# Ledger of designs, part 10: VHH binders against F-box protein At3g56470

Target 1, 367 residues: F-box protein At3g56470, of Arabidopsis thaliana (Mouse-ear cress) (q9lxz3)
Amino acid sequence: MVTRRRSKKKKKTKRKKQSSKEKEKYQTFINLPCDLLQLVISRLPLKDNIRASAVCKTWHEACVSLRVIHTSPWLIYFSKTDDSYELYDPSMQKNCNLHFPELSGFRVCYSKDGWLLMYNPNSYQLLFFNPFTRDCVPMPTLWMAYDQRMAFSCAPTSTSCLLFTVTSVTWNYITIKTYFANAKEWKTSVFKNRLQRNFNTFEQIVFSNGVFYCLTNTGCLALFDPSLNYWNVLPGRPPKRPGSNGCFMTEHQGEIFLIYMYRHMNPTVLKLDLTSFEWAERKTLGGLTIYASALSSESRAEQQKQSGIWNCLCLSVFHGFKRTCIYYKVDEESEVCFKWKKQNPYENIWIMPPLNLIDLPLFDHRI
Key: E = the ipSAE of ESMFold2; O = the ipSAE of OpenDDE; V2 = 0.75 times the mean of E and O plus 0.25 times the DockQ between their complexes.

## First folded at step 1 (VHH)

Design e5 (framework vhh_gefurulimab)
Fold by ESMFold2-Fast, scan of step 1:
Structure e5 (fold): chain B 367 residues (1-367), chain A 125 residues (1-125)
Amino acid sequence: as target 1 above (367 residues)
Amino acid sequence: EVQLVESGGGLVKPGGSLRLSCAASGRTFSTYAAAWFRQAPGKEREFVSAINSGGSTTYADSVKGRFTISRDNAKNSLYLQMNSLRAEDTAVYYCAADVTYYSGTEWLPHEYDYWGQGTLVTVSS
């Protein structure tokens, strides 16, 4: 029959008291005043902010609100030698190195709403890729020329997501292909060629107010309206600037901007007048910050003039055989440079991180 | 101007092969982009394959790996070699051509000014 051990019960009671003291200390820590919590969280790197957001609802709300206030576009840089990718947050000056073996053989084509458009020239495979979640959305194959540009209207998780490209430019005709994210096949549309005869490529494509704006290497601007199946060439042209090294077109809340880059002088900013279709030089961005790279751009409106990013161009440029990220203040004509060790300027793109960063593979401790 | 005449159509069993020819009149055919289209009973005319003046080719997904387009500029001729034929390949096949100064690899019916009269291909037991 049964022999009872009183010492085993006493040890169990002692363990309960120890757990209770640990629980009491834990409850005190969770119940920190919100103002003190905000001060602590504001000092944490993004990785630690994400960890802190997992503690409880109050910490989660505080961490997310801080991310909303301080979230700016990140620069993603692609390695030359392996499947390594580098994500850089210029506001925190922090890097994160990642491996995406599923993107082996793919090149980046465009970035919008936290998603990348990727293309494999050997298989003709296209896919949307989210580097924060590692979600993939494959699409029907499409043959693309080396200099062919693509754009999309919004995240592929939306049924309104539309991909756009100009696949062929002949003497007489322009061929446009579009794809809705859940469609069975690409849609093809053919229009008469009304571009200049010395045109040979499109440099920039942006989406604004339901329309794709396409800038040619000759400065000609064309637009495609998918709702009307309408293609038009606009009469206005930006002034040709001698010694320009690059050109970036960007969109913000219905406004179209063009940026000329130079090796030895400050950038020139132009804005399109949508009534006259003429370009006018701008000496201020009205609190707007533009993040520009060769394949895509992002923008952020800032309310406070005291902000370090108010009225600023954040440019991913090649400078003296080194990769440089430049913050240029348009109204002050001043710049701050951040040097990179990487050498390939064409394999980088700005991307907007998600507001909710909880449970992202980016910050997993997986080896 | 170029005039196009197709030949080589006929009745063939599933899994068989057939070669279509298109003879072009005119001394400038070598500068033209050329294509094959087909129209099955009750369906719209669909793209099959194209070849530009430089020899670059493109194919519809339904025929890729089975059909081969080629041209012989010395003979002013365009060809379509059709292998592993299926019942779904039954159609009237049309030859098309247009003048190009810059060669795109994708072409639609609207882009071609010159058309042949068509040749019937029937894939059946």
Scores: ipSAE 0.000, ipTM 0.102, lowest interface PAE 21.0, mean pLDDT 70

Design e6 (framework vhh_gefurulimab)
Fold by ESMFold2-Fast, scan of step 1:
Structure e6 (fold): chain B 367 residues (1-367), chain A 123 residues (1-123)
Amino acid sequence: as target 1 above (367 residues)
Amino acid sequence: EVQLVESGGGLVKPGGSLRLSCAASGFTFSNYAAAWFRQAPGKEREFVSAISSGGDTTYADSVKGRFTISRDNAKNSLYLQMNSLRAEDTAVYYCAVSYEGITYLDSSNYDYWGQGTLVTVSS
């Protein structure tokens, strides 16, 4: 805005006739037909789209409708040397740096519905953090082991928000802890251990249709239903080809997908049959785009083949000793779209930006 | 909970051999990549060798042809066979694992570390 005000002020002082032309040009732009307005707005970066939404109701509705259709997840990398985050938008191939001193000492655990779950291993404090609004929702303390995974069901602003973790695995029993946003204490549940003999950790947790799906690093899939307080180890094992070097699980509209990465071949996509609990390989995503990292996944169903990200896997992985965001298409060779500095895999996470972000222009001008 | 315990270090003469072992516990080793790093007195930690979850190996140029990395997933163990040892190999050797199952040259990309085992190559 400062640059635009300066330009108008100089033209008004030097040439009244040019000032009149600028005014006429501005009025013509405001009166664009809805189809042309949507075309113009669809080509704006997210921050400019958000700014445009503040102009008037027609622009606001057009901008919001385009955000609903075209907003992609953002990848956040966390620095170990300071309180800085590196943000990457794969659709625009742009990155920027954010600084959150309020997260000092915290590590990221999970991402869902625009919120991060953060954990401080020195204080045992759990914190929900929204990087777009800087809202914080503290949770009761819980001791967690370094490799322990935690997930939540939805935004902590909802009374239905449920935190879930497996806190202990012994030869005989597993211990599960859950916390509802309005509960006084963590709920502890103990179940007989029916996982593989040499299991010790979970790689992936996703929430779908009221239940948590937990994948172990040995390929065991377990299901926890908090409403029934029910834990079950599913009988099916995903088929894995030799040389697997990464695994991602994601949920989209009630469907569960598993992606295996390979160094010398294209990734394989498996889908869980929720009736038989058997895994079946998929050769097409049907317009679905999956964004996956070690701690989180997001999915977007694209209706238009003209979308730059359609029927794709967008994966945050280490490749060639660098952390990269890689695009994979069905039946095509993988393309490396961006290369990052070397980082711990636990320090990257996908997040979906909210549709209405009044404060976005205030916290980073390089988005 | 997660533990990596190195063993097999000691004093050896130039041209000698040592076999280092790393015992993993508290997690399932088979899906992790594993690596050996070393740190000599007054120097930064440097990469020695790594093995992926799929068994692919990578070696630092200084140790190629002399050192062999291997793993035994049934025993949750990582090994480093060191042959033709030189004075320059004197260091504390660290076992490290990476959750993604792929190997890295940079120590900052490894998730869990052992306490180290000292290797001294001297007459």
Scores: ipSAE 0.000, ipTM 0.099, lowest interface PAE 23.1, mean pLDDT 72

Design e7 (framework vhh_gefurulimab)
Fold by ESMFold2-Fast, scan of step 1:
Order: C-alpha cells, then structure tokens, then sequence
Structure e7 (fold): chain B 367 residues (1-367), chain A 121 residues (1-121)
C-alpha cells in the first residue's frame, strides 16, 4: 500500500514533468534544423511519414519529398469470387483489404500512372479505376477476345489519354483500335500482317516516347505510332532459351527492356538497341529496379547502391515451379521469395501510388 | 499447376476419322492457350494445331482442312477432330497448355503424357 501511494505520487510528479517534457519535446521537433529534420523523417515508414506531413508546412514539404524518393510500385491482387482486392506496399511490408462492388464482373487489363484499366467480358464495358481514390471513369464499350491485350498512354484525367488495342487474327491483317479522350467513337486502322509467323498473340504492350511497342509470343516486336498512324515490325528478335516460364517487357526513360523467366535457370535480361533494333543481353540493370507482372510492368531508378532493391527484378507471379512474389537481385544472382496468395498471372498487377497519399480516403492514419 | 491427360487414340484405317480429347485439371485452363503436337517414331515433336482462350485457331499446313481443334472451357477440355487420316499421321499426340499461345515446343511448359494414333490397314 505505502509503495503504491509513493508510486502514485511519483506518477503525478512524473506526469507533470512528462507533460512539460512532452511540450518541450514537441516544440523541439517542430523547430529542428532542415538537415536534422530530413534525417528524422527519412527514418519514418510511409504511414508515419503521412501522419508527420500534417504537423506543419516544413514537415509537409520534407515528408512529400521523401515520399517521392521512397515511393515504389504497390502490388494489387483481385479476387474471382467477390469484389475484393488487396493492396500490398513493399516499403511498409503491409497489406490493405478493400471491397468495391462497382468492380463486380470486371477483370484487370493494364496499369499506368496510378490507374487500372478494367474490362467486363459479359457487358463489354471498359472502366478506368483508381484503387487509391476509388474513382471510376467509364469508357465506350468494346468487344475483346478473352486473351486480347489493351494499354493506355497516360491517366484518363488527361486530355492526351489514348486507349490502344491490337488484334493479329483473321485474314493476315492487324486490326488496331484506338480511343482518344472525348472522341465520339473508337478509331479502327487495318494493316498488313508482317509478323513473319502464321499466328501470333501479343504478350506485352508498353508506351514510350509517343509510341506503343507490342511484343508477340514468338519474340517479334512491333511498333505503332498513333501520330503517324504507322505500324512497323522491327527486324530483331531476342535470343530465347528453351522452356521459358514467362516474358516481361518494360520501359524506363526511353529504354526498352525484356526479361525471360525460366523454371530452373536464372532470368535473361535484354535491352533493345533503338539504332540497330537488335536485342543485347545485360548482366546489370545499372541501379534500375523492374516490377514485372503478366499484364504490365513498372520501373524505378534507385539512388543508393546499398538499397535492398538495387539492380532487382520484382516479380508478382510467374508460371511453372515458382509461383510466389520474388525479388531477384541481378548482380548477386540471389532471390527472396514471399508465399503470398497463389493466383493466376492475370489476377495481379503492379501499380504506382500517387504522390499526394495524405489526401486519399484509403489512409486512416492522418491525424 | 495445370495437369493434362489425353485420350481417344487408337488404330484407324487410312481415310478414317478419330477424335482426341484432353482433360485439364485446375481453374486456370479457361484462360490458357492450348495446342496439339505429335511425335512420329524416330522424329522430333512437331506442331499440329493451337487454339487461344478466345477460340481463334491455327493449323500446320500438313493437317489444314483435315483436322479441327476445339475447346469446352466449362468442361476444361480440349479436342482434336481428325478426318481423312493418312499413314504419315501415325504418331503419339500430345496436348499442351500455356498462358500465351505458341507454335514451338519451347513455348509450352504444361504437357500431357500422350496418346498413340496408328493409321494402317
């Protein structure tokens, strides 16, 4: 009892001293010099960075700058049985389970600039969906084959947004359909099929410098320039080893990269020479990290060589033996695997989060 | 993850017909492209026909007009209807599946164990 009463008196004295120390500590944190503020904030995970950005303008500016530096693609998983999806942030090693009824019956087609392109095969409805804001932008209906690929050039909030799809079936012709924001209808263009093989399906589409690059299952690369209404098949073909488990194409600062995955062998990384149109094998990514999924890929340049994602291939799912999310370090020939939900390759995709995360309804930790 | 089992092979006279079936296990078959390949004694495995998840088909020149590939995604099944059979059609027939279609053996990682078709009098 005496010990408890003395403890209560010590607690009251400690509470008064703690309150004074807490006021002093808070005032000290607000008045930190810029270099020390950067050091403190650089050590915060994304959740705490978002919370810290609400304190004052100086903290907000520092936190936003560090979000730009630390922002990596997030992985999104879709459920077949309900309207649920899961967002995984690799920087926080955390997931968020969400439900959105408006996505009922839709499958994902492409990801770019924080937006998903969704398609309903029963209604032929196309929908842009932002998983961070839950904004929806419906597009004119279009019939697509089940395995048909589609891409877009930039966010649907831009007047320069261009939807693109290509089909290589029927009568030795390529059919390209495009839709510009605010157009009356889809534009159809038909070109002679020059893919050098009788039957090709398109595996990967990337947009770079105003042009769509389209890779086929046989390794043929074709280019569509919407400004010129020009279709061309490039002469070079990537060297492919037997038994590849998957193929991923990505773009970074005008450079085109191709990755072949194998069940029992290290990945092959290739870069397109835009002068010769030949593929050359690369043994390093020069600090680039590539986030690859079946429908689209993202890339990010890392500043620090000691970063855990320097020269790394980040794969959501691939076929064959390894069916988990992996981080493969190209220079070390080492990998780290995560046993996340096992899904079909078309049920997950990498997506870039927006820079203004603090303003989004997705986050409940802004106080 | 996709397992494939062929059936329907047998002995047929020249000019006869035969229907091959391939049963797939797993929920992913409906989105995979599927193909038939064949291997005659002492020869390499060759492409016969392929079908995309959406139903688009292609055929090797040697079988075009005689063979028809089809699929039933509700039954997770792939079929090959073979008409006007010739002695040179004698081979073990394999079904194969992959997320993206291909006409080369190297394009496929999921294979069945094969079914023998013999065309002789």
Amino acid sequence: as target 1 above (367 residues)
Amino acid sequence: EVQLVESGGGLVKPGGSLRLSCAASGSTFSIYAAAWFRQAPGKEREFVSAITSGGSTTYADSVKGRFTISRDNAKNSLYLQMNSLRAEDTAVYYCAAEPHWGSYVEDYDYWGQGTLVTVSS
Scores: ipSAE 0.000, ipTM 0.125, lowest interface PAE 19.5, mean pLDDT 71

Design e8 (framework vhh_gefurulimab)
Fold by ESMFold2-Fast, scan of step 1:
Structure e8 (fold): chain B 367 residues (1-367), chain A 122 residues (1-122)
Amino acid sequence: as target 1 above (367 residues)
Amino acid sequence: EVQLVESGGGLVKPGGSLRLSCAASGRTFDSYAAAWFRQAPGKEREFVSAISRGGSTTYADSVKGRFTISRDNAKNSLYLQMNSLRAEDTAVYYCAAGFDSSYLTPDEYDYWGQGTLVTVSS
């Protein structure tokens, strides 16, 4: 028999006196019932939703809540000639042309959580850049080979943001460098090389549930766990047909997908079984929409089967294809071009916009 | 799957000649288009030349008339004959195999060798 003291947290609530009715009632557009307000706002294009959110607190909250459900990735195009950038929303078929002189000489390396990782091959400078806010987070310099890939775990505004890259591969060893945002220097780790000798580069890197998944140009999958400082090369290879025209690896809610694109045949869609580490071919994306570019990808679970982007690959610009800027419906084997653009595949990337677009210099209220 | 090993690199004087070889093992080489790429220190890997399964060739403008790509499917080998070499040709030369010889970027090739160093210096 143990006697345990329980805290009596019983607070008497004092009822407020009911105020007398005001003699006159006012009804304004602002006093529209919440159900009608949401119905009206759900019919507005994104740009008009942004304008509506400026009317008052109630409208702002309703507009922001709808954006949480309907936000999709935007496509950013880089120009080498004049530091000009096109930010394009394919769902609204709207674009914004911007000039970022602070990115002069930089190339894009990766995109995650609304941030870009930029690298200058002439100065060896690394920079996190948010194209929506123009915030910059500079990093210590790092010498990178041009075919070297880099990824990060989350927005650099978080103390848990971690950059990851493989800097060298020798016959016996691999060298991995990691950097926590706001650290003074890079951390170096060396592991035994268990990759095949014909490996020379990593093509795809994704972060999922605390670990980096790294796919080589030969189809080997490696896993890096920064918390354990552990590197493992997983058994098995994704089955692919010869002559892949590109590949895209994406993460969605802990699941890893790999898509091989072909010039003359349908894409191969693969899903990793995280218990066996075996790849299984899929004939559908299960309602998932994957936004694919050469350097990174974004994904979204589409709620409506009748949506034009349900079970869809949204592709940017690719070499070797006559098709650019298309929605490819995996189960229907049909495509729709959303924007014609001729560009280098390493000069465009998908990026997730912030939920509160009214904080952006790009979207002023028109009043 | 195919594995590629380059050989024939070395030091050569400007105006000289050098022949690179690439030996393929694993799956038969005749199933692939093949290419040579090069990378100078601190520069991106650039296209040099490609050859189709059928023997059709393409060349970067900087090497046209000076370099010749060829293949021998019976020997599972790819070659690059380099003539009239210039200091700007100094690079690590990589052998690559893929599906289509019209590919001009490194990411379009499935298989790669480790590279062989060519230095053009007097």
Scores: ipSAE 0.000, ipTM 0.133, lowest interface PAE 19.8, mean pLDDT 72

Design e9 (framework vhh_gefurulimab)
Fold by ESMFold2-Fast, scan of step 1:
Structure e9 (fold): chain B 367 residues (1-367), chain A 121 residues (1-121)
Amino acid sequence: as target 1 above (367 residues)
Amino acid sequence: EVQLVESGGGLVKPGGSLRLSCAASGFTFSEYAAAWFRQAPGKEREFVSAIYSGGDTTYADSVKGRFTISRDNAKNSLYLQMNSLRAEDTAVYYCAKDTYEFSIDQGFDYWGQGTLVTVSS
């Protein structure tokens, strides 16, 4: 439509003045009575909460306990040109630029429990990286195709950490590779290919209750159980509409959700019935917010219905000259009025920050 | 118990031929799908060829026209005839059988110990 434009140029925010105002606001709270301190801290944005937690042990404990309830995922953008990285906090609509020389030549593969799985296509090196601590855990080399997906079960600091990938798919067979933390080599398993004849790629992988769920580009769902070395193709298939611009699969407390994004249309949200393995369309997330990105997604249960992110999909988009988020309410019959295009999956990923940020190199509050 | 024993590997010059054999016990090849896989040093295990219960065969693109899979039901044995061998065919070759005893088909989980094929000048 002539009267309906997809985006308007967004006015640049005076971030330096806002940062100064936040510092002034924080300094006025230092002399508050203990009873008022808890009330004030509960309303502070993350940056001010971190500063408050540096005052004394009581403030530290109060600030950390509030982060348990209010910490939202952050979005990382990877620059291919400058070897620079942009972290974006959607709750504050703020970003910061970081340089990770440890990740030179690496592309992102997966995110879980505050860790990134990175891959170097020139050296074939796999690397776990924590952007908040800058800890690195190298893994044995593995050749991977550019569009090959990889996932892991939990943080590499756990002895139960398992890497998983599907390395090759032929007309009749699939090859799966797994690596357990501290193993000597990759384990290879081969299974008969029982997927549809027009299958060609896996798009989404999630780990739930000890098994990996793998979704194909045709909507077929398979599971791999590493404890049994068992592969099965499930009978359920999501009703995927033609012209989907994105597909996001997430796990939250044992439940599996699938989201199909469409240009100028409401997204479709589906939930897997774990008894029948059938997909059912959902018009509500029961207070859940899903932070969607192509390689992996994050989710959290919202406590405040009025928060603006209740029953929401948080979508990474460009608006004007800024990377930002659009919040789409799943329970509203609203039209999606933005130009959305499928993102390169290697350019962005959601990550959960740790509950205690005080001692991390990311934050310097020695002013 | 299901067992698979491979034999016939060895050193051969480029352009040469080898015939691999796999002897089975605990099942009959005519009732199940069976396959050959290979793993080259430092590389992933790859599919080579399969034969299905009805006798139909399939081959990886890299070996089509050069390799032939067959079975002898009387001897309960699976074979891989390899012709026009190349340096890139150097690998440990494994015999595998599909599982049809369960209501849910679980793929190839019965493997032999492998037989080494080295193609060098």
Scores: ipSAE 0.000, ipTM 0.136, lowest interface PAE 20.1, mean pLDDT 70

## First folded at step 2 (VHH)

Design a3k (from a3 with E102D M108L; framework vhh_7z1x_3; at its last look DockQ between E and O 0.02; V2 from the best seeds 0.00; counts 0 for: DP in h3, pae E 17.4 > 2, framework grips, placed apart)
Fold by ESMFold2, look of step 2:
Structure a3k (fold): chain B 367 residues (1-367), chain A 121 residues (1-121)
Amino acid sequence: as target 1 above (367 residues)
Amino acid sequence: QVQLVETGGGLVQPGGSLRLSCTASGFTFSNYWMNWVRQAPGKGLEWLSGINSGGSSTSYADSVKGRFTISRDNAKNTLYLQMNSLQPDDTAVYFCTRGDYDPLSYGLDVWGQGTQVTVSS
């Protein structure tokens, strides 16, 4: 009896001690110093990083910040026959087959900030599409010629988002159309044409430092400043060797790079001097990796041997049942020894994935 | 789907030999020029050899001429690369690729997944 009461008291005390020990253990683990937490998280593969981000706000913020360092662009291939799409991460050699019926009949125009600009040439419909969230932002219709390029300045969720295209080039004038998000209609502007009388199309467009840089098929560089409604054709042309069979242009942190491809020669790497507007040839990409697409290219500064992709030009190719990449090291000792064939510009494009993959409804979080 | 699948890679000692195979599906194999291309980790692509649709004409990069032999069996939809006198600098991923009808272009529009060849002592 007295034993019964003592036993009940000990059992109650033991349960209380066990609960307190578990609470103290949990709090100690959560309170790791920031520099130790960052070290631990930096060693996690992406799957474990995503799972770790669900522990608490401190872990979430640390995990997300480290994902940005290791995130590379993904490649999207567009089927010509149905609404099937392949999304490929070359750094992890991982793919995902998706269906976007909302894009039936559309082709891609441009990619930036995780968004695709899509155009239906039969209906003249234009829309933004985020393949990771499936968000869709329709735009007013616009007729575009087959080889007409269109670009945008930032994600369509921003009030600063601006669409830009050159609709015609005559002997004396260039006509530009722009559209701010939520505007009533497209704005048309006409400027004096300072290009030579030869036929010109714009081959590459990038947005950087608040302006659009437009490269013609003949190597002339034009600039459109939307805040000033100002257009000009800049002096100089990039040095271009005969036999070029394609080019890519990209920006990285305000710097603009142009790459000319050749059949059996190393690519020519050029960097624009933004004060003189002269192109300077580079022997290397300087640690920059360029993920090249016909309509819009992505770039990142990466550490050597991070994903096995560093200081190189990454090109999409079709490999049997999967799409993958080939890599060109761009340095003074590298050689390209095969003929490169330019692919259809609407076949594929690079896109940056979002930082928080665990929050996406389209991806399986169980892996 | 159009597909190329390489097999036959592996680890081999210097001076050894290896035979790569590439099985094609989803297209009429006998209509296409076929190629082998290799890539060492972190290095550029190197075209090695090509063979026309009937197998009567072959070409080789200087780096492998006399050591490597390309061949095809159109009845089996299979491309081969016999590699002899292998050296450590032959270490790479080897890709089978489909070319265009035009042999002068060396167009490479379909690629296999690649097979690893490692030559070390």
Scores: ipSAE 0.000, ipTM 0.168, lowest interface PAE 17.4, mean pLDDT 74
Fold by OpenDDE, look of step 2:
Structure a3k (fold): chain B 367 residues (1-367), chain A 121 residues (1-121)
Amino acid sequence: as target 1 above (367 residues)
Amino acid sequence: QVQLVETGGGLVQPGGSLRLSCTASGFTFSNYWMNWVRQAPGKGLEWLSGINSGGSSTSYADSVKGRFTISRDNAKNTLYLQMNSLQPDDTAVYFCTRGDYDPLSYGLDVWGQGTQVTVSS
């Protein structure tokens, strides 16, 4: 009885080598180098930046980091003829058109802390205006001369806000008017005129550490201390050079700077010695960026920006026979001209935008 | 030295006329816009008129439009203001000023000593 050994044929189950589908590493834009991502995001309008921030955490961080960069002053162009306004961000080279029918007939007089001082020569109305929020703070009426300069100390939302102007300069007397926040009336102070007997107009006014510094067209510097009701003409004069000059004065952390722009010369930066009250030429800004305009100037201590706009002068000036905006590196003695619209140097002003520009309706519809 | 010198001021009766002159020195007069400004007693400065470098364009304040005429002679480095139909309210010190481009600019950098105009009966 031959026991037939049934050879159990082991069916070698050919394990089908699952072809490793090469996960095509979809190089998602998620893996972009941070620098490249920032470069791309920097070119996006704010609306698209916001959209981009929703893509992933890395993009979000990059987008937010670039949004914070907009802490630099913007330039506002304001036409004298058609009540049009244009905002320019030099860092992004972006323009935004603004329309403020409520400011019809008004002119810009000064800017500080994100606010414009506006004046209507027909109605003699003065108001603070925030172009970003469209908030208005009215003041008592004041008749202003053609070339009369005004300045204020801080945002009108502060109870410490003080408005200052020189209303009259005669041979014998200077008349000053001040307005405190929530005051009913202007305060008038009269002082003996100690200015040189040349016809003097005040061209630049800056507030610093409780004092208004006033520069005349002849280069005389005066100060007014509101707390003491004190007026004085300082002995120091900036050096005068022949020719047509753009002159800008600004304050930074208690320091006073004066910028002279001559038609055919590089800008000169002067710093006021607060002890001697003499002007000294500065060959370096020490990391300071100055945004200068005829009516007011801003200063910022800025870290190195991708835009390259740091440690320089940003000037809205009449350069030669052209109206232009220039960046001037004081340390390098180098100039970059930005082709902005042919603007009158007196039809623009620097303004500090709010930190939360993203939340402002201004950018939603027109960009 | 850059200098402007006004002349031609004086006493005039209401309805009268006066011509002011301003002589420029120390700079290329023909390259600059020039302006007339006045200051009445107890009042601020008032811009009156401006003229471009070549004299082809002029501007006037509403207060003097139709009554005052600005002109210039670049060969003589002289700015003029013809004032007609003068009124008592025109009593002021009149200044010529140098501008860069726009007669309505806030930045007038050179000023004369001024000349007194008095309109009185």
Scores: ipSAE 0.000, ipTM 0.258, lowest interface PAE 11.4, mean pLDDT 80
ESMFold2 (binder alone), look of step 2: mean pLDDT 86; pTM 0.877

